# Designs tried in a protein design chat: VH-VL binders against Stonin-1 (STON1). Part 1

Scores and structures below are computed, not measured.

Target 1, 134 residues: Stonin-1 (STON1), of Homo sapiens (Human) (q9y6q2r275to408)
Amino acid sequence: GWSFMLRIPEKKNMMSSRQWGPIFLKVLPGGILQMYYEQGLEKPFKEIQLDPYCRLSEPKVENFSVAGKIHTVKIEHVSYTEKRKYHSKTEVVHEPDIEQMLKLGSTSYHDFLDFLTTVEEELMKLPAVSKPKK
Positions, changes and structure headers below are counted from each chain's first letter, unless a header gives other numbers; antibody chains are not in Kabat numbers.
F, E and O stand for the ipSAE by ESMFold2-Fast, ESMFold2 and OpenDDE, each averaged over both directions (binder to target, target to binder). V2 = 0.75 x the mean of E and O + 0.25 x the DockQ between their complexes.
Where letters were taken out, [cut] stands.
The coordinates of atoms that the task and the answers printed are left out; those that the model quotes come from them. Centres of patches stay.

## First folded at step 5 (VH-VL)

Design a22 (from a15 with heavy chain T101D; framework fv_alextatug)
Fold by ESMFold2-Fast, scan of step 5:
Structure a22 (fold): chain C 134 residues (1-134), chain A 119 residues (1-119), chain B 110 residues (1-110)
Amino acid sequence: as target 1 above (134 residues)
Amino acid sequence: EVQLVESGGALVKPGGSLRLSCAASGFTFSNAWMSWVRQAPGKGLEWVGRIKSKTDGGTTDYAAPVKGRFTISRDDSKSTLYLQMNSLKTEDTAVYYCTTDYSYGMDVWGKGTTVTVSS
Amino acid sequence: QSVLTQPPSASGTPGQRVTISCSGSSSNIGSNYVSWYQQLPGTAPKLLIYDNNQRPSGVPDRFSGSKSGTSASLAISGLRSEDEADYYCAAWDDSLSGVVFGGGTKLTVL
């Protein structure tokens, strides 16, 4: 398994910029993410199982008053919803339904890149035939 | 803001070729099925054809009068729809509209671009 | 050429109810959903009704659609001068593998 020091958003209120709190995150074989408030704790406060429909969003660099520059990415679950065409009872269109599972950040570009690479590698090990095709 | 803007309309001689473009903005173009609809001067609406999203196979359908002469294509990286018109006839003279073609029918329309086929 | 049949014209006075018919066949209206479009002079068409009888946001409830068998109808109640326009019905045609439009109805408010 791999370990990373990252940050997660903490919403103060609707008018405030999101704060970013420190977190210790483990990436385990089989697409398991475990989050801890501190390194060395026995139990994670949250555990997430990734499936073949999960993806990383396009990484961004965002600026916050308190956190400063932070590299951000979302872990999203993508499903496709069938909608019928207005002029046909049998024709359908598939539209992506994107659910945000996590938003993560880092003040360190190198740690961030290592994290992205590790998650992508673990996603690739999950069954690929279950994912939407180009 | 959701918009479609057609361009490329011109005066062309019979037997000539022309390519129309439709620039999309304000929505996720790659998810949309897109259609071309035309209207001859003082006449009614006529569907030309459509192209599905790549997720739905990216296939095309055409009305009989244009089949074999016209080709619809898309460039999702540029959010642009194209209509390649070959072997143009005087009957192809019309305002050409691009429109979205999913869920709510043809719910977004451009203002059109005028094609005149005359000698 | 029009596959769906509409009357070429319709007229009414302010406040009246006007109905525009659209006739097709089993391969189009009989098997698929009907949409209606309004085209004001010099403008692009606008979606008025979809799925036989549904209104998009911004379309007043005095516009309504209906379908029975191979025919559809657009009703406009409380007719107003700004309703002067061309109205088109449309449906997918299974035999042609394409969308077909009606010939259009020019509505005049007297």
Scores: ipSAE 0.000, ipTM 0.516, lowest interface PAE 14.3, mean pLDDT 83

Design a23 (from a15 with heavy chain T101D Y102S; framework fv_alextatug)
Fold by ESMFold2-Fast, scan of step 5:
Structure a23 (fold): chain C 134 residues (1-134), chain A 119 residues (1-119), chain B 110 residues (1-110)
Amino acid sequence: as target 1 above (134 residues)
Amino acid sequence: EVQLVESGGALVKPGGSLRLSCAASGFTFSNAWMSWVRQAPGKGLEWVGRIKSKTDGGTTDYAAPVKGRFTISRDDSKSTLYLQMNSLKTEDTAVYYCTTDSSYGMDVWGKGTTVTVSS
Amino acid sequence: QSVLTQPPSASGTPGQRVTISCSGSSSNIGSNYVSWYQQLPGTAPKLLIYDNNQRPSGVPDRFSGSKSGTSASLAISGLRSEDEADYYCAAWDDSLSGVVFGGGTKLTVL
């Protein structure tokens, strides 16, 4: 596993400036992502089952004055919805519906790359299904 | 390296308008939440408002004294934050600071720009 | 008037320990993280403490924070003349949907 940072979704009972929190992250066979508040705990506080429609976004670099340089990536779920165009009964389009599941970061470039590689390998092993696309 | 530079402060009459700018450098501005904080002469700090990154919805929040009069916006292509101030009152006289609003609090601050509202 | 209550002034001599209190309510300090800011005369504020008790890089161990219930405290041990400054606490306020600051404490090193 890896010591990473998780984007904390804004909640009413938190500092408005609080965007990131430390986590310990594991990727298990079968595309299972587990998050722990710290290394060595028995139970994850969150477990996510990746499916064949999941993808990694383009990695970015963010700079914080306190934490320094952080490499970030989003885990996204992609689907396509059939939608009729305004004023048309016969014309349809397939529009991507992209849900951001998680945003993760690391101050370690090596750990960041290792994580990306591990997730992509697990995604490739998931059962082949017809992914919706235009 | 990491810097915020405010500009646009001026002397304005009550009821007037003014736009402040904050130029960011040395960090990825497009991913940062940004805030404005002000300080009247000899007084304490007062939060004005914030704007989230576009990825987090680009929404704004304002302190009660400025709601409806002030508007915060951003231009990520220029790495610049703005504060549009309308219907200015004498109690808006202050040094206005631009600051990042990160997971670690307001960790980067500019040196401030002075706004004086007086007849 | 500030939403969070701090004493307007505090004082100490070099080497002493000084504490600055910050009192709030359930909607701010009671439910959210507290940060502290130091403002030296004529300068912009500097983040001193975040997440109730964490120090940014470059802030010496002499500074510490704590939180209990609806109140927070900043402690400065081994007081030095360079610590003479204004100190502000801050927290998100759920009822106001915004950040609130304390009124500030002017620390004088005698």
Scores: ipSAE 0.000, ipTM 0.552, lowest interface PAE 12.2, mean pLDDT 83

Design a24 (from a15 with heavy chain T101D Y104S; framework fv_alextatug)
Fold by ESMFold2-Fast, scan of step 5:
Structure a24 (fold): chain C 134 residues (1-134), chain A 119 residues (1-119), chain B 110 residues (1-110)
Amino acid sequence: as target 1 above (134 residues)
Amino acid sequence: EVQLVESGGALVKPGGSLRLSCAASGFTFSNAWMSWVRQAPGKGLEWVGRIKSKTDGGTTDYAAPVKGRFTISRDDSKSTLYLQMNSLKTEDTAVYYCTTDYSSGMDVWGKGTTVTVSS
Amino acid sequence: QSVLTQPPSASGTPGQRVTISCSGSSSNIGSNYVSWYQQLPGTAPKLLIYDNNQRPSGVPDRFSGSKSGTSASLAISGLRSEDEADYYCAAWDDSLSGVVFGGGTKLTVL
């Protein structure tokens, strides 16, 4: 199925407003997100592959001057690579490197929740995230 | 720009107390391990101690000369590192630097704040 | 006194290669990474080398570090007048559970 969400489109020039606009999403088996400008189109304009290190941020409710109350969430990629070895060789730290992949919103709490549960369900089917050993 | 600014240095009498602050900007302070290093007038560098990030346990380590007298703490909401100095001795007279730890090195240094302990 | 041993002074002429030694023990340099710091007169120290031989962004490749056994060395190639400074080595010491510094080497460019 289709999820109707909002996102702030990429700004084309200085005169373009950065306002929430409609986007249609499909969440497919294997953690595939397809993004469409209209429901029922044959080809997505973008396809994102989620991996086991992707997560949903803590959902928020934000108020915007034009759009009003919007439920927002970020799809983030979290890398736990070995970034630091402190003074002692026994002090190895894996630092989280958090990249925002996509920020989505909805004016409908129930539609928002349905989308979050669909994404979480597909993420849960991916291999479990393990502490990096390499 | 990554920046550290120390403050709080003063003239104090032996046996006194003093609290130093280190204001951090330009990086995610909460993820950083932080150290204090001091330098007595005309002398070399001496490590005072460090504090790990809360994610890595938030533990502290101290050099023997200051252990039991100095306490390192952090306030991640203010991006600030502290050094509480008690039972000060003339041997504690030094410029105190705060640093960010990166791997085996002390990557970013402040310009230092001067502490003078004199009778 | 300092735990790591450095010569108190070193000197060279412009264009020369100079090396500064740092001697420790099995509990510090022998078991852990070495870092080096440059301190110009009246300034805070600057990280020059970490993890024995790695340079931070902005440190020219004229500076290199090495470690063998319980000793480390800093090499400065193509010596320049602006390299005149105090140089310090440092390492974690397992016995002390803390960082130890060398006594510093005053490099004079003649």
Scores: ipSAE 0.011, ipTM 0.537, lowest interface PAE 9.2, mean pLDDT 85

Design a35 (from a22 with light chain N32D V99Y; framework fv_alextatug)
Fold by ESMFold2-Fast, scan of step 5:
Formats: structure tokens, sequence, C-alpha cells
Structure a35 (fold): chain C 134 residues (1-134), chain A 119 residues (1-119), chain B 110 residues (1-110)
């Protein structure tokens, strides 16, 4: 099915103000997220393949001057880089490198929670992958 | 012994430019991530930016107040870190520290070099 | 304004235990390691704690760190006059793509 959400478009130039705009999302089996400008279009303008390294950030409630109160969340991709500790011959750490893939919002708490639940359920269904040690 | 020595601090006018240097010794500089941290007179610490080792991509990150005005670079052959500061503002007045930032925090700090931006 | 919140001051007497808090959010302390720094008057900062609770070589075991959720704490037991200093917490902030420091706590040994 369809989820109605809001997205902030890319800045047009350095002086431009960003405004939240409507977007329609489909979450498909296999962790596929499709974005549409209008419901019922045949082709999405963007398609994202989620993998087991993807996560939802902590949901927030933010107030914007034009859009007002919006429930917001980020879809992030997390990778880990192994590094040797400075001055250590044997100690290593895994540092997260976090890429923001998408920032979404909603004025509806109910629709927002439904969307988060759907994404989390699809993330849990994705095949197991090798992950670096914590 | 491990040591960092900053230099290049000066009195400059608003809108001016200045380049700071940080000479490293006693460790393998090329493996270290390096940061700049500043402290305004009587105020707390503020992170300016970092540069990763070339092995880890050599990328830079900057705090919002300096992004677009400051550039961090490194010369591994000279074991030296640089901070190029452009379009200086009075609020950039601070002691500037270079630090190692590799794997577990800012381990080694220099004694700092003072930058004063005043008309 | 500092992104991480610390009390501006703390005090104790020799031998006492003092705790300094550091409050953040899910984008910083909640998602990354916390480090602590000691700055003695007129000197450069020194790394005191890394990876939430680890001590560098040369830091006395009187200093300890902890982290729970979006907050961290530095504990100093057996307080000594030479511990009089400013203490700062720090963490990487994912939303800002940069390190953030606490505002600092001036510890006075009475």
Amino acid sequence: as target 1 above (134 residues)
Amino acid sequence: EVQLVESGGALVKPGGSLRLSCAASGFTFSNAWMSWVRQAPGKGLEWVGRIKSKTDGGTTDYAAPVKGRFTISRDDSKSTLYLQMNSLKTEDTAVYYCTTDYSYGMDVWGKGTTVTVSS
Amino acid sequence: QSVLTQPPSASGTPGQRVTISCSGSSSNIGSDYVSWYQQLPGTAPKLLIYDNNQRPSGVPDRFSGSKSGTSASLAISGLRSEDEADYYCAAWDDSLSGYVFGGGTKLTVL
C-alpha cells in the first residue's frame, strides 16, 4: 500500500529556504522503498533498496516556521570501519560511518507510526548478512 | 616522545586570512586522524574540524560555524597539519589546538596558538 | 550554546567523591562513544576518559566514566587539590557530522 509522507526537497541554491512537500511512498517486499510525486503513478521518481545495515533514526517532533509541527525520522545506512587504537599494537575499534539516505516527516502521528512499523518489519525480514564485531 | 606544536597565530582584521600549522613528532603521523579544537578567551572548547588519514579516505569534516571558510589539510611527508582560515570574524578569536583524533578520542594536544580577530 | 549539557560548576573536599554529568541526545551520546577531558588552569586539555569508561595510560583509577542512554557521567573519587580544573565531555554527533563538546564544569576543591 501507499503511505503519505512529507519530504524536504534539495535546496535550489545557497539562499533558498527548504519547505516540506508531499510525497507518496510504497514499501515493497524485499526492503524496496519507492517514492512518487503522486499516488497512482506507474513509475517512482526514486527507488531505494534497503539492506540490513539500514536503520530508522530516533523519531522526533520538530516545529518549522512554515510547516508547523512535524514528526520526523531519518533512514540511515550504517557502515563500520575497523581502526587500530592510537599507541596500541593490538587494540582495534569499530567506528560507525552513518549516511543519511532520506529524511521523512508526517503531520499525522498515526500515519507516522504505521510507516515506521512497516519499514522496521521489512528490515527484520531481510536476509542475514555478515556484520563487523561490536 | 609524542608532541604537537602549533604555530601561525596572529592578530588579524575581520575579513582577513591566516594559516596555522601543527608539527607532529614521536608517532606515525600518516596513520593518525587529526582535529583542530579552539577555545575563545574564558570560554569552553569548540571542535573546528578533522581530517582522516589517507588510508581511511583523507576526508574532512567541519563544524557549522567554520564550514566554507576554513580548510584542513595535511602533509604526511612533513608530518604537518594545516588550518587555512578565510573570511575571519571576531568570533573566531580563540586559542587553536591541534589534536590527534584516532580511534578513541583526542589523545594528544598541542599547547595552542592564539588567533585574535580585531579591528 | 553547547550541544551537550554539563553543570557549570562542581565542588568537593579532599577525599570526597564528585560526579559530573553530561546530557545529550540520540544523535550524539546515544549513538557514539563519550570522551572526557581535563584542563588544568593555563594548560592545554588532556584526555582523561575514552570509549565511555576507558582510562589512558597514566590516568589514575580514581577517575571513571559511565554512559546510560543519552547521558554520561565522570566520577572522581578520593578527590585531591590537583584535580581542581575544568572538565569537558565530548561525543560525535551524527546529525551535525562533527564532534560536540559540553560547556565544561569548573571543579573547585575546597
Scores: ipSAE 0.000, ipTM 0.482, lowest interface PAE 22.4, mean pLDDT 80

Design a36 (from a21 with light chain S31D V99Y; framework fv_alextatug)
Fold by ESMFold2-Fast, scan of step 5:
Structure a36 (fold): chain C 134 residues (1-134), chain A 119 residues (1-119), chain B 110 residues (1-110)
Amino acid sequence: as target 1 above (134 residues)
Amino acid sequence: EVQLVESGGALVKPGGSLRLSCAASGFTFSNAWMSWVRQAPGKGLEWVGRIKSKTDGGTTDYAAPVKGRFTISRDDSKSTLYLQMNSLKTEDTAVYYCTTDLYYGMDVWGKGTTVTVSS
Amino acid sequence: QSVLTQPPSASGTPGQRVTISCSGSSSNIGDNYVSWYQQLPGTAPKLLIYDNNQRPSGVPDRFSGSKSGTSASLAISGLRSEDEADYYCAAWDDSLSGYVFGGGTKLTVL
């Protein structure tokens, strides 16, 4: 797989403006994204299984700080796995019926392009699956 | 006021070593990617290399002429960028500038420090 | 030599418009943003244009940038004597994994 240093929008507390917090992201075969708060951690805080319904938005350039910019993209229609505690144990559960938007950014244009290309290639490899009827 | 101040330039013999420093002030150094750019007397600009912020992996990239001989490092606690130059050649004679490298361009430049490599 | 190609010199008279070209390839200008730098005699370079056509705070709108395919251009309108300087284009090069500069253009205001 491929690894990327990226950023996600976050707030440190209720009074904070939105900031771009660093994350370490792995792209694994089969369209799996794993997000870590930093490199070297054993367990991801978020795991996403891409499906053919997912789409990349038009990339944008936004202000990161007074001196810098950040390249951003949204992955739309994402179903994802989150860590939950079951009887005081941490467990990862898939949420196949939840559609989410995941916003990601990078202060590195080249790393950003590599990330976009990698995600697009993984999306193209996924087998077609019909959206379930309601 | 945003400033970069280079120091450490000197006259060095071929095969020698030298370390340059760049002191940053007026901005959050730890968030910035930093580059070294050099300019030989009467010649144009040549990119030497860069170092990413720790958050972006802290990795380095180098131009082919210096790869294996030069090492870029940073000390975020001191807001200082370094260029360790080994196995110096006469072709390394130049003014060395440190710059911020915010992926959209080299935003802030120091005034440069002069390195002369001669016998 | 320089990876990006610029004319070695350019000239104009006060009030005129001067254009400086910068030619590259798909791996640099074609795929990446172009920046431009102004170097006044005896001084460090100054960022003049970034992201192909954006001006930093403090750069007058007489300076503009453009990019088409593998080429970029810097235009200076209302030329003034204080614009006499060396001008450099730059872009990241994917094949070299590094920034590349043009050879520089010496602009003379006659």
Scores: ipSAE 0.000, ipTM 0.515, lowest interface PAE 15.5, mean pLDDT 81

Design a37 (from a15 with light chain V99W; framework fv_alextatug)
Fold by ESMFold2-Fast, scan of step 5:
Structure a37 (fold): chain C 134 residues (1-134), chain A 119 residues (1-119), chain B 110 residues (1-110)
Amino acid sequence: as target 1 above (134 residues)
Amino acid sequence: EVQLVESGGALVKPGGSLRLSCAASGFTFSNAWMSWVRQAPGKGLEWVGRIKSKTDGGTTDYAAPVKGRFTISRDDSKSTLYLQMNSLKTEDTAVYYCTTTYSYGMDVWGKGTTVTVSS
Amino acid sequence: QSVLTQPPSASGTPGQRVTISCSGSSSNIGSNYVSWYQQLPGTAPKLLIYDNNQRPSGVPDRFSGSKSGTSASLAISGLRSEDEADYYCAAWDDSLSGWVFGGGTKLTVL
């Protein structure tokens, strides 16, 4: 696992305003991401199951006033939406529909690279299935 | 190295308008959530409002005393934050600071620009 | 009127430990992280504590923060003359959808 930063969206009841917060992040076999508020806790506060349509965005380096430079990446889910051509009853076009699931960052390039490699390896091991319809 | 510089403060009559600017440098402005905070003479800090990064929706939130009168905007190409102040009242007299604002706090503050609303 | 409640003043002598309290409610301190700011005379505020108890780089370990329920506290140990300043707490308020500050505490080093 790794000490990372998670961009946590605003939540109505418990955390109302949060851009970035520290977490401890694990990647388990089968493409499972677990996020803990700190290392050594028994229960993750968030767990997501990756599927074969998940991908990592292009990594970026971003400057933050307190944290300094951090390496960031988005975990995205990709689906395809069918649309009929304007003047056709039978012809369709396929458009990618990209949804951002998480944004993660690290001040450590080594940990960041290790994380990216681990996630890509786990994604490659997931069984092929038919894509979800949207 | 990270800096915020406010400008545009002036003496304005009640009911008037004024636009403040905040020039950012030394960090990736487009990733930052930005706030305006004010301080009336001899008084404490009062949050005015904030704007999220474009990636996080670019939405704004305002304190009740300024809602409907003030508008916060940003120009990421110029690394500049703005505060448009309309229908100014004497109670708006203050030093106005711009800040970077995250869930963990207001990290960087400018030196402020003074707005005086008086007849 | 400030939403968070701080004592208006606090004082100590060099070397002492001083604490400054900050009281809120379930919609602000009870649900969200607390930050603290130091304002030296004639200067802009400076972030002292974030995420309840974390220090930015460059802030001495003499400054510490804590939070319990709907209240927070700033502790300054080994008090020095240069610590004389106004101190403010802040938190996001869910009910107001905005940041709220304490009224500020003027710390005098005697």
Scores: ipSAE 0.006, ipTM 0.581, lowest interface PAE 9.8, mean pLDDT 83

Design a39 (from a20 with heavy chain K52Y, light chain V99W; framework fv_alextatug)
Fold by ESMFold2-Fast, scan of step 5:
Structure a39 (fold): chain C 134 residues (1-134), chain A 119 residues (1-119), chain B 110 residues (1-110)
Amino acid sequence: as target 1 above (134 residues)
Amino acid sequence: EVQLVESGGALVKPGGSLRLSCAASGFTFSNAWMSWVRQAPGKGLEWVGRIYSKTDGGTTDYAAPVKGRFTISRDDSKSTLYLQMNSLKTEDTAVYYCTTDSYYGMDVWGKGTTVTVSS
Amino acid sequence: QSVLTQPPSASGTPGQRVTISCSGSSSNIGSNYVSWYQQLPGTAPKLLIYDNNQRPSGVPDRFSGSKSGTSASLAISGLRSEDEADYYCAAWDDSLSGWVFGGGTKLTVL
């Protein structure tokens, strides 16, 4: 079903960004996330295909100018880059390279938790992939 | 500091017109949904209408008693919300508040401006 | 007439718990979030509860909200004289495409 969330711009002061605002979300089978300005619209304004490298960040509680205290989370894409160890030509470490895809918020703890659970459930159903290092 | 300041309230005759203004400060007005709410003397709150942000379509919704007579508009360059009131009736006598609006409720309120419609 | 139904008055003594009911229908409270507003004498309303049961920053935890079906309730525990105010519930109404308010409850601290 529908999830009500706030789309939060990258910048901390959310009321200074034109992209801040309420949205409705659908999480569909196969890791598809659809964003709507109103519940019941036929066409989403944005659709994101999640892949097995996507994750939810650790949830936070943040304060914003007009909205006040809201629960926030990021949907992130994680890739791993191979870098040489300091002072070595052959030894490498694998470091996470994290891209923020979407930042979402909610004033409702229960709706927020329900949304996170739904997204994680769909992420777990995506095909497993091997990573060089956890 | 987040503030909303209403102005333009006056005594007007039935059938007259009046324009109210609401000056916003302390936040990026262009991203906010805005509403007007009124309260007749000694009575309860009554929602008048709202306007969406331009990024969310810039459309308006109105309560049935004012539909066709009142128009809500915004000027994002001035951080100002407007309520154009036409064909005023004695039943429109009220304190008019502007508010920020959202799916979760109306967060910030001004202190109101008084409109009296009387002969 | 208001669309949402509240009792016109409520009363209590300091330290007591009082509750204020708000009844609606499937098109408003049954489908949408409930918010509550406090209006102290001579002042503008203030958001007290949003999303059925959430408190804005600065609202004491003595205030709580709940929703079941087409009805909502505001609870005030540890009642104080400064809680004397009018209280309003509100919800979006899908059939009207607009916000609807309760008629308000005047809370008196005896």
Scores: ipSAE 0.000, ipTM 0.531, lowest interface PAE 15.3, mean pLDDT 81

Design a40 (from a02 with heavy chain K52D K54E; framework fv_alextatug)
Fold by ESMFold2-Fast, scan of step 5:
Structure a40 (fold): chain C 134 residues (1-134), chain A 124 residues (1-124), chain B 110 residues (1-110)
Amino acid sequence: as target 1 above (134 residues)
Amino acid sequence: EVQLVESGGALVKPGGSLRLSCAASGFTFSNAWMSWVRQAPGKGLEWVGRIDSETDGGTTDYAAPVKGRFTISRDDSKSTLYLQMNSLKTEDTAVYYCTTDLYDEYSGYYMDVWGKGTTVTVSS
Amino acid sequence: QSVLTQPPSASGTPGQRVTISCSGSSSNIGSNYVSWYQQLPGTAPKLLIYSNNQRPSGVPDRFSGSKSGTSASLAISGLRSEDEADYYCAAWDDSLSGVVFGGGTKLTVL
């Protein structure tokens, strides 16, 4: 596992602008991602089963005044929506619908790369499933 | 270099008024969320109140012991934070610190720079 | 009376590891980030830990923070004489709409 940061939706508290919450991440065989508030806790607060339509976004490097350099990435899920063209009753367009599942960051480049590699390897091992539709 | 310099501390009588100032430099003051924290002689830290940026609404919050008596304001054109203290009580005797929560999308919820403080004594 | 509870004192010898606890409730530590401040004798407080366990630039690795449920802890490893100071935890309290501090812990290096 790895010590990472998870983007937490702002709670609109008076002493805070925008928050990144520290978490501990594990990736289990079969594409299971577990998040813990701290290393050493027995139960994850969130467990996600990845499917073959999950992907990692292009990694970014962002600089912050106190924390310094942070490597960030999004875990996205891609589904497809069939939409009818207004001028045709038979013609349709398949448009991708990209949903951000998580936004993660790390101050450790080594941990960041190790995490990305582990996720990509697990995604590659997952069996084909029916394409998701929204 | 980020700096905060408090001024205005004095000896005042109970029931009196006093205004403290905090001059900020080395960062974009207009974006910063600012707080006042006090410490009575030989005692621990006590949060007084805070104010966010004008773009965030200039919202203020106060600790119960000072609510209705103290007012926090800011003048972004002068990079200065103020604490107006009215109806002063002996229990308001303390060193008053100016602190900043520099707008940082990563961190939040902290007082990352402190001034050296200015002393307020409320006594007959 | 402080809203967050810390032991009033802690002690250790050079090289030892010491921990300082901070206990709160669901409206403060349980829902919000914890920060820690070091106050050396005769000086203003200094930010030591933010967002539960993050160190600002310039704070040595021997200082670390943790949080579990409604409690937080500050650990200082490789204790040195210059660590003699008062240590305070702090968190936003949703019920009070304000920041609350612990009562402070005076750390003595024997």
Scores: ipSAE 0.006, ipTM 0.552, lowest interface PAE 11.2, mean pLDDT 82

Design a46 (from a02 with heavy chain Y103W; framework fv_alextatug)
Fold by ESMFold2-Fast, scan of step 5:
Structure a46 (fold): chain C 134 residues (1-134), chain A 124 residues (1-124), chain B 110 residues (1-110)
Amino acid sequence: as target 1 above (134 residues)
Amino acid sequence: EVQLVESGGALVKPGGSLRLSCAASGFTFSNAWMSWVRQAPGKGLEWVGRIKSKTDGGTTDYAAPVKGRFTISRDDSKSTLYLQMNSLKTEDTAVYYCTTDLWDEYSGYYMDVWGKGTTVTVSS
Amino acid sequence: QSVLTQPPSASGTPGQRVTISCSGSSSNIGSNYVSWYQQLPGTAPKLLIYSNNQRPSGVPDRFSGSKSGTSASLAISGLRSEDEADYYCAAWDDSLSGVVFGGGTKLTVL
């Protein structure tokens, strides 16, 4: 497997607007996500190790002025920070800190869902972790 | 109209130093990534190095033959790119071109617009 | 010498199709986009192809690029006398953290 998706480039220097463009992805056992500029390349330009704190955001359908209708999703890393309540010696709270790792899109609903399913299946195989109470 | 004009090329003795300038016009220089590329007489193109925009970190990368001897810098207030060349060797003899570079994860890295070049001769 | 390998010369007659090859490795062409540059005699190089197969405005569709694995090709169809030039391929090299060029191909139109 290859998954064909769209991504907005992270860096542009002289072009007037960032546009959705093609990227090719592999989801490997153990939560490894590899990104390629083209299908069939030997080496990914980026490799992401997903951990049990990673999740897919709620899928959306967004409209863009040039690209049109795009199905979008974010791969997020969720961590929790422990904070002591002000004026309390015993009370602590755990606040979620959500980091966007990657935002992906697709013009094809079927390809989009196939990709989401593949990522979710690999995330479910990673060891479960305990979340602190809110 | 994007225009690049190199200057500063000269005849220099081995071990000497020289600074090249590249004056840019027709675009927002501060957003641009810029490169230097050289070409020895009758030979092919050789990438010298690049500098990213300050918003992208302002970092530099150099080809192995010039690392430690050459420094690329920019002055966004003057829309000018510089190449400081130290410890010059005869093999540094070349026409030096500056380029405006486009880079993103969608289209890859490429040198969009090239200047006319300035000639550096290193000889005793 | 050059990191990317091109034939030093190529030739054709007007109207023919000529292909110029460019061979690299997994750290350059195999992982990154290829660009091509045309250098007419006595002039600065000009961007001819970017992102493996894209043409900038003003470049005729007679010029096309392709890439397979660690190699790339530039094809020139309907060859014309004004196509006589040196052609260079280039790609970013991950291991060198820099751009690498091919040695250049001198195209002669008979």
Scores: ipSAE 0.000, ipTM 0.550, lowest interface PAE 12.2, mean pLDDT 85

